# Designs tried in a protein design chat: miniprotein binders against 8-oxo-dGDP phosphatase NUDT18 (nudt18). Part 28

Target 1, 325 residues: 8-oxo-dGDP phosphatase NUDT18 (nudt18), of Danio rerio (Zebrafish) (Brachydanio rerio) (q568q0)
Amino acid sequence: MDSQSSILEENLEKILRGEGLEFDSVAEQVDPVTLRKNVCYIVGAVIFNSKEEVLMVQEAKRECYGRWYLPAGRMEECESILEALQREVREEAGIDCQPITLLLVQEQGPRWVRFIFLAEETGGSLKTTAEADDESLQAHWWDRKSPLPLRAHDILSLIDAGLKYRRNPWFPVTQPVDFPCHVVCQRLFLTFISSRADADDRLWLLMSNNNTSHHPRLPIVVSFRTYISKAVSKLIEDCMPSSYISVHIRGILGVQHNGRIPGKTDGICFNTLVLLENTEEGAEIGSPPSLETDCYRWQEVTNQGLKAKIIERIKDGSVLPFQSL
Key: E = the ipSAE of ESMFold2; O = the ipSAE of OpenDDE; V2 = 0.75 times the mean of E and O plus 0.25 times the DockQ between their complexes.

## First folded at step 19 (miniprotein)

Design c8c (from w8 with R18Y; at its last look DockQ between E and O 0.76; V2 from the best seeds 0.80)
Fold by OpenDDE base, look of step 19:
Structure c8c (fold): chain B 325 residues (1-325), chain A 81 residues (1-81)
Amino acid sequence: as target 1 above (325 residues)
Amino acid sequence: SEKVRITIIVEGSPEEIYEFLKRVEEIARGLPLWVVVIREGNRVWIEIRGDPEEVKKLAEEILRIARELGLKVEVEIEVEK
């Protein structure tokens, strides 16, 4: 194997395991994001006790006073996503917790991202009304059956996701990994699969031809003003001449975040699994779409083990859910 | 010549989205327009770029399909100078 192919395969294996890769360079000069100035990150926890009751907090905020929600809050400067989660659960509920996995990432463009975790209680005591502050009034273990005035009904789907994952984890444990990024972006694991009736499936990955590095890299797309999920459209526009392209965002393979230096490392890199479908009449049945630019190329994955893993993740949907709101 | 970009955002059940996308593909494929369909779960973005009249025509047809299927629809229009 060429040394370059071996490095690529190793990097792809890392990404598939939810590990990070160093953030190299964005082709476009994009200004760094700054937490609480031009980006907002929210953490939320789905925590169950031994009775499958869910940890709820009563809101102290005027706009939703006395309504109940999951422990959730805004990340602060100089903390990791996990540190923020543990802090918010402690501050709002009085409970110490350990994260099990990310359950869902939600976004409203690069300026608003919410990380929902499944977590478990490790200690503490439920916050009481005697401990009420501006963050929360009290915490309660909710049986999910008794009437509770909810702040929003979106938590019901999050609770259900937590229950489903506990019963049958349908994707690998996914935790944020400590890699610095200065922007909110996606590293695209963009795949094309050719299924032939009489042959094994062929798999291609879209690679960036970076003039500065001899190593093939996965494309990075930065979201500026649009939904993070929609940011792939620019890449498609730049490189694919096809009049009709279908892209299916399967989910997230990993989340990279450092957060240690305000305004420098407040960015997030999502390693995103994407399936591209193109059925142009007259294209060679089973070739990926032609590219109009030398900035990108298709790389066939010939390693059978790696190919099988990638195809399995695509078919099973065994990736962290990503949701645009 | 001024190009227009229209984004149609659709939400629905998996079955509704499947039927919607099938019908969109039938009408959008082969047109002299740039069309990208981005699917994320039960949400779909359709971006259409090209001549204003042709873009408008396709967008109207897609919107008709979405309405017939009872889907939630949002539309964004951007004029490129």
Scores: ipSAE 0.803, ipTM 0.931, lowest interface PAE 0.4, mean pLDDT 91
Fold by ESMFold2, look of step 19:
Structure c8c (fold): chain B 325 residues (1-325), chain A 81 residues (1-81)
Amino acid sequence: as target 1 above (325 residues)
Amino acid sequence: SEKVRITIIVEGSPEEIYEFLKRVEEIARGLPLWVVVIREGNRVWIEIRGDPEEVKKLAEEILRIARELGLKVEVEIEVEK
């Protein structure tokens, strides 16, 4: 096998396993994002005990005083995503925890991104009303059946997802990895599947042409004061500006963040799985759309094992969900 | 000349989104416009760029379809040079 092909395949396998890759430079000049200035990250936890009761905290804030929610809060300066999770659960519930996997990543346009984790208790003691403070009034294991005044009902589907994952995981364990990033961006696994009725599918990936690299790289699209999911359209416009294009964001293969240097490493890179949709059901589609620029190239994935893994993730939807609100 | 960009955001059930996307493709393919459809679960982003009159015409048809299907809708408009 060629050295370039071997390196590419190793990098693709790392991303598929959720290991990430060191963050590449971006082609255009963009300002670094800064926590609490133009980005806000929220962490939340779904934690069950042996009776499958879920950890809940009673809100101390006046707007929702006495209402119940998952342990959740904003990331602070110089924290990793995992450190923020562990701090918030300890502060609000008195519980030490270890993350098991991300269950969902959500965005509310440029206002915030929320990371919901399935986690397990590793120590600590539930916060009692005697320990009430500004963070929370108390914490309790909820049987998910008894009446409980909730701050909001959005968490019910998150709790159900956590329970389902514990019983029967439907995507590989996915946790944030420690790689610095100065912008909010997506590294795109933008795929096209060539289908014929009586032949094996063929798989193509969109790759960046970068004359400064010894190997091809996956495209990076930066989100600037808009929905992260919408930013895919900018890449499509750059390489297919005269076409009708339909894509399906399948989800996230990984999350990269470091957070160590305020104003320098406050960004996040999502490794995102995207499928370019075919034009017509039943039609033979042999090749991906033509590209109107030399900045990108379609690369066929010829390694059969790797191809099968990627196609399976696409077709089964076996990826961490990403949700725009 | 002046160009317009419209982004239409819809949300609905899986069945509603399936029918919506099918009908949008039928009316949008082959037009002298740039059209990108981005699906994320049960949310769809449709970005249309081109001549103001053609963009308006397509956007109105897409909004009609969304209304018929009872989808939740949001619209963003930009004027570009």
Scores: ipSAE 0.812, ipTM 0.926, lowest interface PAE 0.5, mean pLDDT 88
ESMFold2 (binder alone), look of step 19: mean pLDDT 82; pTM 0.788

Design c8d (from w8 with T7V; at its last look DockQ between E and O 0.78; V2 from the best seeds 0.79)
Fold by ESMFold2, look of step 19:
Structure c8d (fold): chain B 325 residues (1-325), chain A 81 residues (1-81)
Amino acid sequence: as target 1 above (325 residues)
Amino acid sequence: SEKVRIVIIVEGSPEEIREFLKRVEEIARGLPLWVVVIREGNRVWIEIRGDPEEVKKLAEEILRIARELGLKVEVEIEVEK
């Protein structure tokens, strides 16, 4: 057992706990993304009172004037994701809030990412029509059954997800973490599980050999114009270009963003959990697919505690959902 | 020497997606093509790269399965030099 193995295991534990990991270099020189220029981040809140009524805001925009939606809006320069959430809820609803957990991340490529939070009211007062402005007309607790003209019905599934999480959380509380990143990318926790009839499961992770450091790192895939989730295909083509490969993106273990330096730290790193599916029916699977390049390698996870944690997250789907729209 | 790349995007219920993926694997494994299947919740991307005739043949079969199962489908095509 050596110090590189201990460092890797510690780093994997940090990612599993949602603490993240400092963002290192990417394989290629890539220009930083810039908020409002080539990325747009949106925050939204699902907040319930003690009666399980949900916080709603009445839209002031001409296109949807008088219709209702969740508190939501665009992140501004120099804000963290959490600061943006708290600002938007205050501006639109008059309510102070504290985030409980990220509930869902949605995306239509790197130019549009929406962070949905389950949050709790900590103060403030509902905005009344006397306080109407360009942000909103008023705010209301909705009993979720009375007729209410909605701006769009996409929020119904978000509200349902919030109720489900409150009753029976299915992934650990996950908050964005304060690490700078200059691109929109995924750190891929790409796994292969081998099952044998006569032994415990074995677990491999795909590791990168092409960074400039002396210890193994998880691969990074940058997304430019395609869906963020689809970008894993670039990695697979690089290392398994002659194969039939099936992967299941389970979700994300965490979100890393800083935003302190406009135009330099406006990026996001998602720590994405991916399972490489077994391709043979009912057969004993002994080894992961062969790699056709030296840029990557399979690393077996031999620490039994760590292996058990990773396999549990994969099999239970105990991860923050990531949804391409 | 000429290669084609296509991306087929389908959406459906979990049960429909499981049946779809099973049938796609049955027809795609072992072909002289690069095939990547990416599942995320209710959405699947299937990226196929190779000889134009083989890519077209497989794509038509996949699209037939998707329509039989009532899945929402989109297709993107790219010709490589």
Scores: ipSAE 0.822, ipTM 0.928, lowest interface PAE 0.4, mean pLDDT 88
Fold by OpenDDE base, look of step 19:
Structure c8d (fold): chain B 325 residues (1-325), chain A 81 residues (1-81)
Amino acid sequence: as target 1 above (325 residues)
Amino acid sequence: SEKVRIVIIVEGSPEEIREFLKRVEEIARGLPLWVVVIREGNRVWIEIRGDPEEVKKLAEEILRIARELGLKVEVEIEVEK
């Protein structure tokens, strides 16, 4: 095997396991993001007790005073996502927790990202009204049946996702990994599959031809003002001809975040699994779309084991859900 | 020549989205337009770029399909000079 092919396969295997890769230079000069200045990250926890009651907190904020929500808050400077989660659960609920997995990532462009975790209680005691502050009034284990004035009904789907995952984890445990990034971006695991009736499926990955690196790299797209999910459209516009292209964002394979240096490492890199479908009439049945630029190329995945793993993840949807709001 | 970009955002049930995407593909395939469909769960972005009249025509047809299916729809229009 060419040394380059082996490195690529190793890197793809890392990404599939939810591990990180070092963030390479973005092709465009993009200003770094700064937490609480031009980006906001929110963490939230779905925590169940032994009775499948969910940990709820009563809001102290004027706009939603006395309504109930999941333990959730804004990340602070110099925190990891996990540190922020544990802090917010402690501050709002009085509970110590251990994260099990990311359940859902939600976004409203690069300026607002929410990380929802399934977590478990490890200690502490429920915050009481005697401990009420500006963050929360009290915490309660909710049976999900009794009437509770909710801040928002979106938590019901999050709770259901947590219950579903506990019963049947449909994707691998996914935790943020410590890799510095200065922007909010996606590393695209962009796949094309050719299914032939009489042949094994062929799989291609879109690769970036970076002039500075002899190693093939997955494309990185930066979202500036649009939904993070929509950022792939620019890459398609830059490299694919005027045609009908269907892109299916399957979900997230991994989340890279460091957060240690304000305004330098506050970025997030999402390793995103994408399936591209081309319906061009007259294209050779089973070839990926032609590219109009040398900046990208299709790389066929010939390793049968790796190919099978990737196709399985695509077909099963066994990836962390990503949702644009 | 002035190009227009229209983004149509739709939300619906998995069944509604599947039917929507099928009908959009039938009308958008083979047109001399840049059309990208981005699906994320039950949300779809359709981005159309090209000649203003052709873009408008396709957008109107897509919007008609979305309305017939009872989908939630948002439209963004950008004029490229």
Scores: ipSAE 0.773, ipTM 0.923, lowest interface PAE 0.4, mean pLDDT 91
ESMFold2 (binder alone), look of step 19: mean pLDDT 81; pTM 0.783

Design c8e (from w8 with W45Y; at its last look DockQ between E and O 0.74; V2 from the best seeds 0.79)
Fold by OpenDDE base, look of step 19:
Structure c8e (fold): chain B 325 residues (1-325), chain A 81 residues (1-81)
Amino acid sequence: as target 1 above (325 residues)
Amino acid sequence: SEKVRITIIVEGSPEEIREFLKRVEEIARGLPLWVVVIREGNRVYIEIRGDPEEVKKLAEEILRIARELGLKVEVEIEVEK
């Protein structure tokens, strides 16, 4: 095996395990994001006790005063996502927690990203009304049956996702990994599968041909003002401007974030699994779409074990959910 | 020539989205337009780029399909200078 092919396969396996890769310079001069200036990250926790009651906090904010929500707040400067989660749960609920997994990532473009975790209680005590502050009035273990004035009903789906995951984890444990990034971007694990009736499925990955890199890299797309999910369209436009293309974002394989240096490492890299579907009339049945640029190429995955793993993740949907709001 | 980009954002049930996407493919495939369909869960982004009249025509047809299916729809229009 060529040394380059082995490195690529190793990197793909890392990404599939939810591990990070070093962020390479984006080809486009994109200004770094700065937390609380031009990007906002929110963390939220779904925490269950032994009775399957969910940890709720009563809002102190004037706009939703006395309504109940999950422990959730904005990340501060110089925090990891996990540190922010643990801080917010402690500040709002008085509870110490340990994250189990990301449950859902939600976005409204690169300027607003919310990370929802399943977490478990490790200690502390419920915040009481005597400890009420500007963050929260009190915390309560909600049985999910008794009437509770909710801030928003979106938490019900998050709670259900937490319960579902606890019963049957449908994707691998996914936690943010410490890799610096200066922008909000996606590393695209963009796949094409050809199924032939009489042959094994063939799998291709779209790779970036970076002149500066001795090895092929997964494409990175930066989100500027649009939904993060929509950012793939620019890559498709650059590669396949004449085609009808159908893309299915399956979900996130991993989240890379450092956050230690304000305005330098406040970015996030989402390793995103994408399936491209194209049926060009007259193309050989089972070839990926033709590219109109040398900046990218299709790389066939010939390693049977790796191919099987990737196809399994696509078919099972065993990836962290990603949702545009 | 001035090009227009229209983005249609559709939300619905998995069944509704499947039917929607099928009908969109039937009308959009083979047109002299750049069309990208991005599916994310129960949300679909359709980006159309090309001649303003052709883009408008396709967009109107897609919007008609979405309305017939009772889907939530948002539209973004960008004029490329």
Scores: ipSAE 0.801, ipTM 0.930, lowest interface PAE 0.4, mean pLDDT 91
Fold by ESMFold2, look of step 23:
Structure c8e (fold): chain B 325 residues (1-325), chain A 81 residues (1-81)
Amino acid sequence: as target 1 above (325 residues)
Amino acid sequence: SEKVRITIIVEGSPEEIREFLKRVEEIARGLPLWVVVIREGNRVYIEIRGDPEEVKKLAEEILRIARELGLKVEVEIEVEK
């Protein structure tokens, strides 16, 4: 194994562990996004106490006054995702917290992205009615059994995901990593698996050729005024424009964001795991589809340990969920 | 020549989506069109690009399948130069 192959494998391992990779640049000239101008990020928290009661806040907003919800709110300028989480929980519930892991990332087309965390209390005191303000009226630990008038029921599945993860994690701890990014984009872990009854599976990754670098890199697709998940089609069109292609987004391996310089680092890079599906079940397919450009190439993953890890993540769905609404 | 791009967005139960995807592949594979199908959980994006009449024919068949299966549907249309 030469030094360039070893470096590539180390980088793939970093992405699989959720550590990310420093964000260089995109192939196209794209204006940076700006928080609260053309992107909106929301954070939300699932926090349990020692009795597995969940932290709830009573809404002060007129349209949902007196109803209960998870602590949640909009990210502000110059915050990291984690700082926004901690600030919102303090403001609404009076509780200090530390993240355990992301549980779910959601998008509503180009309007917003929401980050739901499992987190743990580390201090503070529950907000009482004497401390009611425009952020919230109070906070309580909810036993998840007693009647409680909820603002919306979407949080019930989020609470359940938090309980499931705490008891039996189904994907590695994944937290946003502190790497600046100027666009909303996906680094695509686009995979093809040849499955044959008489042989071990073979795994291929789509790699891009960088004009200024001799090291292969994972492709990046930028989202612009559309669903982030849909942007995968831009890559497919660029490299396979004459074909019927079916892909399955399995989830994300990591999230990269920094937020420190408004208008320059307000973007997010998602490291997304994608499976290129076989065209017909049961048919043996020995190689991935032909590419109609030299800007990309298929790279076989021959390291057995790395191959096994990637295939397991795909097969088991052991990835942070990404949900378009 | 003028080209059109249609995106069909479909949501449903896991079983409905599995059936939908199988039927879409049966009618779309091999056509003289660019077709990409992107599945994310129980949401599917189908992008079709090509000659306006061929795109329309395929899109109508896909929408018929979605209606038969009771799926939620959204459509976006772009005309390209």
Scores: ipSAE 0.825, ipTM 0.931, lowest interface PAE 0.4, mean pLDDT 87
ESMFold2, look of step 19: ipSAE 0.823; ipTM 0.928
ESMFold2 (binder alone), look of step 19: mean pLDDT 81; pTM 0.784
ESMFold2 (binder alone), look of step 23: mean pLDDT 82; pTM 0.784
OpenDDE base, look of step 23: ipSAE 0.783; ipTM 0.925

## First folded at step 20 (miniprotein)

Design g1 (at its last look DockQ between E and O 0.75; V2 from the best seeds 0.00; counts 0 for: pTM E .785 < .8)
Fold by OpenDDE base, look of step 20:
Structure g1 (fold): chain B 325 residues (1-325), chain A 111 residues (1-111)
Amino acid sequence: as target 1 above (325 residues)
Amino acid sequence: SEKVRITIIVEGSPEEIREFLKRVEEIARGLPLWVVVIREGNRVWIEIRGDPEEVAKLAAEILRIALELGLKVEVEIEVDSPEEVKELAERIKEIAEKYGADEVEIEIRVK
């Protein structure tokens, strides 16, 4: 195997395991994001006890006073996503927890991202009304059956996702990994699959041709004024200007974040699995769409084991859900 | 020739989205337009770029399909000239009104 192909395969395997890669310089001069100034990250926890009751907190804020929600809050400067989660659960509920996995990432562009975790109780005691503050009044283990005035009904789907995952984990355990990023971006694991009736499936990945690196890299797209998910459209416009293209964002393979330096490392890199379908009449159904730029190229994945793993993840949808709101 | 971009944003159940996308593919395939469909879960973005008349026509048909299926729809129009926006926006509003969808939000952006 060419040394370059081996390195690529190793990097792809790391990404598939939810591990991180060093963030490459974005070709565009993009200013670093700054937490609480131009980006906001929220963490939330779905925590069950032994009776499958869910940890709920009662809101102290005037706008939703007395309504119940999941333990959730905004990240602060210089903390990790996991540290933020543990802090918010402790502050709002009095409970110590450990994360099991990310359950869902939600976004409204790069300025608002919410990380929902499945977590487990490791200690502490439920916050009581005697400990009420400006954030929460008290915490309660909710049986999910008794009437409870909810702040929002969106938590029901999150609770259901938590229950579903506990019963049957449908994707690998995914936790944020400690890699610095200065922007909110996606590393695109952008795939094309050719299925022929009488032949093995062929798999291609879109690669960036960076003049500065001898190694093939996955494309990175930055979202400025649109949903993070929609940012792929610019890449498609640049590469494939004349086509009907269908892009299916399957989900997230991994999350990279290191918030240790405010205004420098407040960014997030999402490793995103994408399936591209070309529906152009007369295109060979067996080949990826032609590119109108040298900035990118298709790379066929010839390693059978790696190919099978990628195709399985696509078909099964065994990836962390990503949702634009 | 001034190019316009229209983005149609649709939300629905997986089954509704599947049916929607099938119908969109049938009408959008083979047109001399740049069309990108981005699907994420229960949300779909359809971006159309090209000649204003052709873009408006396809956008109108896609909007019709979405409304017929009872899907939540938003429309974003990006134009180089403010004069072109008014006509496109009015046409889209007329379609929305025809289907009783007074709730279709139309965002207009002038580059």
Scores: ipSAE 0.767, ipTM 0.890, lowest interface PAE 0.4, mean pLDDT 89
Fold by ESMFold2, look of step 20:
Structure g1 (fold): chain B 325 residues (1-325), chain A 111 residues (1-111)
Amino acid sequence: as target 1 above (325 residues)
Amino acid sequence: SEKVRITIIVEGSPEEIREFLKRVEEIARGLPLWVVVIREGNRVWIEIRGDPEEVAKLAAEILRIALELGLKVEVEIEVDSPEEVKELAERIKEIAEKYGADEVEIEIRVK
């Protein structure tokens, strides 16, 4: 087995398992993002007790005083995403927790990214009204049926997602991994599947021809001011500028963040599964679209086990959801 | 000209989105335009870049389809200068009205 092919296959397996890959530098002319300056990350928790009641906190802030929401708040400097989750739940609800999995990543560009976790209580005691402070007035378990004045109704679908995942997980446990990144970006696992009635599917991946490495790498696309998910169009414009192209963002295979060095490692890399859609319904499509540059190339995945894993994830949608709002 | 770019954003049910995308492909494929369709769950971005007249024409047709299907629609237009904003917006509005699309939220950004 060739060393370059073996390295690529190993790296693809790591990404599929959510382990990520160390992030290389992207273009020297791109300034690092900075927490609280041009990025804002929010963590939120869905936590159930044995009665399937959900942990809720009563807001202390003037604009939503007395209304209820999930434990949630902004990530602070030098925190990992998981540390931010545990801190927010402790501060607002008095509860210690451990993450089970990310349930959803929501985004309105780099200035607003929300990580919703399913988590479990591991200790602490519910905050009472006697302990009210600037963070919250109190915390309660909500039966999801009794009337409760909510700060916003967006959390209802998040609670439902947590309940459904707990009963029947539909994607592998996915948690952020500790790899630094200086920008908000996606590493694109961009796929094309050729289908013929009389043969097994063939799978192609778009690879970057990096002049600093002799082995192929997955493309990276950086987000600055607009939706993170939309940024895939920049890469498509670079390599297929004269075509009609349709892509389906399936979701996130993994999330990479470190936060160790403020202003230098405040970025996030999403490992994103993307399907290049058939352009002719019902027709046999034998090869991916032509590329109008030598900066990228299509790489067929010939390892049958690896191919099957990737196709299954695509067709089942067995990935962490990525939701632009 | 590659100086005009428009993004059409739609949201709807999965079935509405499937029908929308099928109709969009039928009218957009083969045009002398760069067209990228990005689907994420129940949200779709359609980016169109090319000659201003052809971009405006396709955008109006896509808007008509979205309105017929009852989708939530927003349009973003990126232009090089303020004068182009007026001209392009009027052209898109004229074509949209030709196809019966009168009430659409349009956001315009100047590079």
Scores: ipSAE 0.779, ipTM 0.890, lowest interface PAE 0.5, mean pLDDT 85
ESMFold2 (binder alone), look of step 20: mean pLDDT 73; pTM 0.727

